VH-VL binders against o60147. Designs and how they scored, part 1

Scores and structures below are computed, not measured.

Target 1, 175 residues: o60147
Amino acid sequence: MLEKNKYLYIFRHIQTNQVLLSQGNVLKKTALFQLPYPLQKPVAPNGMRPAKLRKDHWVPLLKVEFPNESMFQSVFMQLLNYRKYRSVQPLTSDLLKLPIPVRRRKIMRQEVPNTIADLADILNKEKFPENSVRLQLSDKSDSEYADWPPSVQIDSEEIKLSRGFREKTTVDEAR
Unless a header shows other numbers, all headers, positions and changes below count from the first letter of the chain; antibody chains aren't numbered by Kabat.
F, E and O stand for the ipSAE by ESMFold2-Fast, ESMFold2 and OpenDDE, each averaged over both directions (binder to target, target to binder). V2 = 0.75 x the mean of E and O + 0.25 x the DockQ between their complexes.
[cut] stands for letters that were removed.

## First folded at step 4 (VH-VL)

Design b6
Fold by OpenDDE, look of step 5:
Structure b6 (fold): chain C 175 residues (1-175), chain A 118 residues (1-118), chain B 109 residues (1-109)
Amino acid sequence: as target 1 above (175 residues)
Amino acid sequence: EVQLVESGGGVVQPGRSLRLSCAASGFTFSYYGMHWVRQAPGKGLEWVAVISYDGSNKYYADSVKGRFTISRDNSKNTLYLQMDSLRAEDTAVYYCAKGEWEYYFDYWGQGTLVTVSS
Amino acid sequence: SSELTQDPAVSVALGQTVRITCQGDSLRSYYASWYQQKPGQAPVLVIYGENNRPSGIPDRFSGSSSGNTASLTITGAQAEDEADYYCNSRDSSGNDLYVFGGGTKLTVL
């Protein structure tokens, strides 16, 4: 039997532009573990992991549809690894020259384009079948952050109104 | 306490313009999408437009697309609806409504009446 | 735009149960929200999602969904429940982002 499609949602924080990955359109508390630990030496400023998940502060950035669980898991894990790698990299000299508040803002602003670029890079390396992955963005212009492989079909329609939209899913029905 | 107060309604002739305002209080205005919904006299509710929390996204009903413009000033906690090329069928009470995560409207203003007549 | 259809009018005896149903293709993909409107007043949210009540809404109000339908149920109707009820959902057709049902006038006998 054919496997059911799987969905990767990437959310951004409405204030900080931090990024969270989610299996499905509902963020789980465990998603916060994707953010740097407050006491570690991350590229991002300390204390960027909130104590509690405020779901209403996160909006969908993009939606990726995969034809099966294997493809989803592969991409999902690689995205997490890319993020982890960046978090342990030293700050560039250019960033170090900036005042701390400006630096923080710049780093946070980079999470969205970096994540998009990461996704594209991962998909390029995976060499999935043509048009096997469907990508929908909240802002079409965000697709310009990277070159997408033939495996990716970019939807002509944007994710409409990032806040306040939830489609019926198996996850929602189980709640 | 959440409060939404519409203003700017009145009587106008067809083809004219009118600008509605909605003053919001009691919540973090800049965190939420805002909507306009209208109701013609003796008729049902009709969704008109929505604007995202940061104003980056705007969507309109087909009935008003190209004629109405939704906007907001988060520094003033105010929602606007610029209505151009008004028609008789635009006659209605116009409500501003607060959007929420579950794509519903959890708070409504009391509405402002717009009458388009020759 | 997609359409949501409601019966224009229903009646219920005091203390009895009534169900108001909304039907439309959008409801296959999205939850409905329900609004109560009394004469001369603004609409009030009474149910959203599968079965969520906002604060201040009596527990006699409940919501359900099945297929392309959503329903608002009032168990033990009170006199003050007499009002117009509107369902709302996202528009799955891609035209209007949101769509309201035509409304149902509930009379409490």
Scores: ipSAE 0.019, ipTM 0.626, lowest interface PAE 7.5, mean pLDDT 86
Fold by ESMFold2, look of step 4:
Structure b6 (fold): chain C 175 residues (1-175), chain A 118 residues (1-118), chain B 109 residues (1-109)
Amino acid sequence: as target 1 above (175 residues)
Amino acid sequence: EVQLVESGGGVVQPGRSLRLSCAASGFTFSYYGMHWVRQAPGKGLEWVAVISYDGSNKYYADSVKGRFTISRDNSKNTLYLQMDSLRAEDTAVYYCAKGEWEYYFDYWGQGTLVTVSS
Amino acid sequence: SSELTQDPAVSVALGQTVRITCQGDSLRSYYASWYQQKPGQAPVLVIYGENNRPSGIPDRFSGSSSGNTASLTITGAQAEDEADYYCNSRDSSGNDLYVFGGGTKLTVL
């Protein structure tokens, strides 16, 4: 079911602010391969990959509903390619001037705004019908990292979950 | 089945130009960055250039910068290397390679030989 | 500019274990990938990351790393493992984005 849905789930690491993209509402261990470096060899400029997936360290950042699975797959792959593209770029002069621990933290902290901007850039190029892509954020101010096309409807309701994307269902709380 | 097929190699005099092509199939070409890697006869592998998935960014080894131009046509699933001002030290088998992650090249073509000699 | 250094040749008796090493300052920061090349053939990826094998690579191939050194280990070497082996990594200091080691010729006795 998770391979054929039309939902993109994005997680943020609670400590490093690194980002993982998911086809499902829970992370698979293989999602760690989206990060460019295993933690055993910390590097500037390209962040750090945790040694194993700690599901309690990854919290919801945003969720996107696409018009169909084909569009989801296209956008998902393009987002992964944006991340790979960054991995081949040389360090900027400003980054090279930073102490290594500061540089590393700055690079990882840019993953949230970079991913949000990348998503918006992809959606602006795709030219979907108005309001056909539903975006829900854990923090609505994060929408300010990008200019969104008319195809995107930003849900007024924030994601309130503190672990994963599984909604906690109370007797009267349902979407 | 991923397949990469290089063409356009040959014998050319120093100072002349040559254009290599790499035909890609078996994967969605426009999703991946592409590389050229060369190997001089009897020598090791040398990375030459990379182009981003959409062609917007290009990087070159210092040994070829200013003389070689990498490009791609995503509508034809084809990678190119334009080689100008060729030198004898450019003599090599030229491979195209598909990148995965920033660390490795998971698929390679069989290469095309470029010989630069007087 | 970083250099990846490999011994030019290594021998192993059939069925024995061999380690091929790759050294360089870039390996403090980046993992190596390893490529096998037989005469007249294109390189083939055998190990990436620290110790991941692509589909079709026998489990006798493994990788490891420590400090500025990466290693490719072949346990129970077979005649078909006779080849040149190259390490590759990101270049941490130069303008070239990627750097290969000089290669190691493995001879199976």
Scores: ipSAE 0.006, ipTM 0.555, lowest interface PAE 10.1, mean pLDDT 82

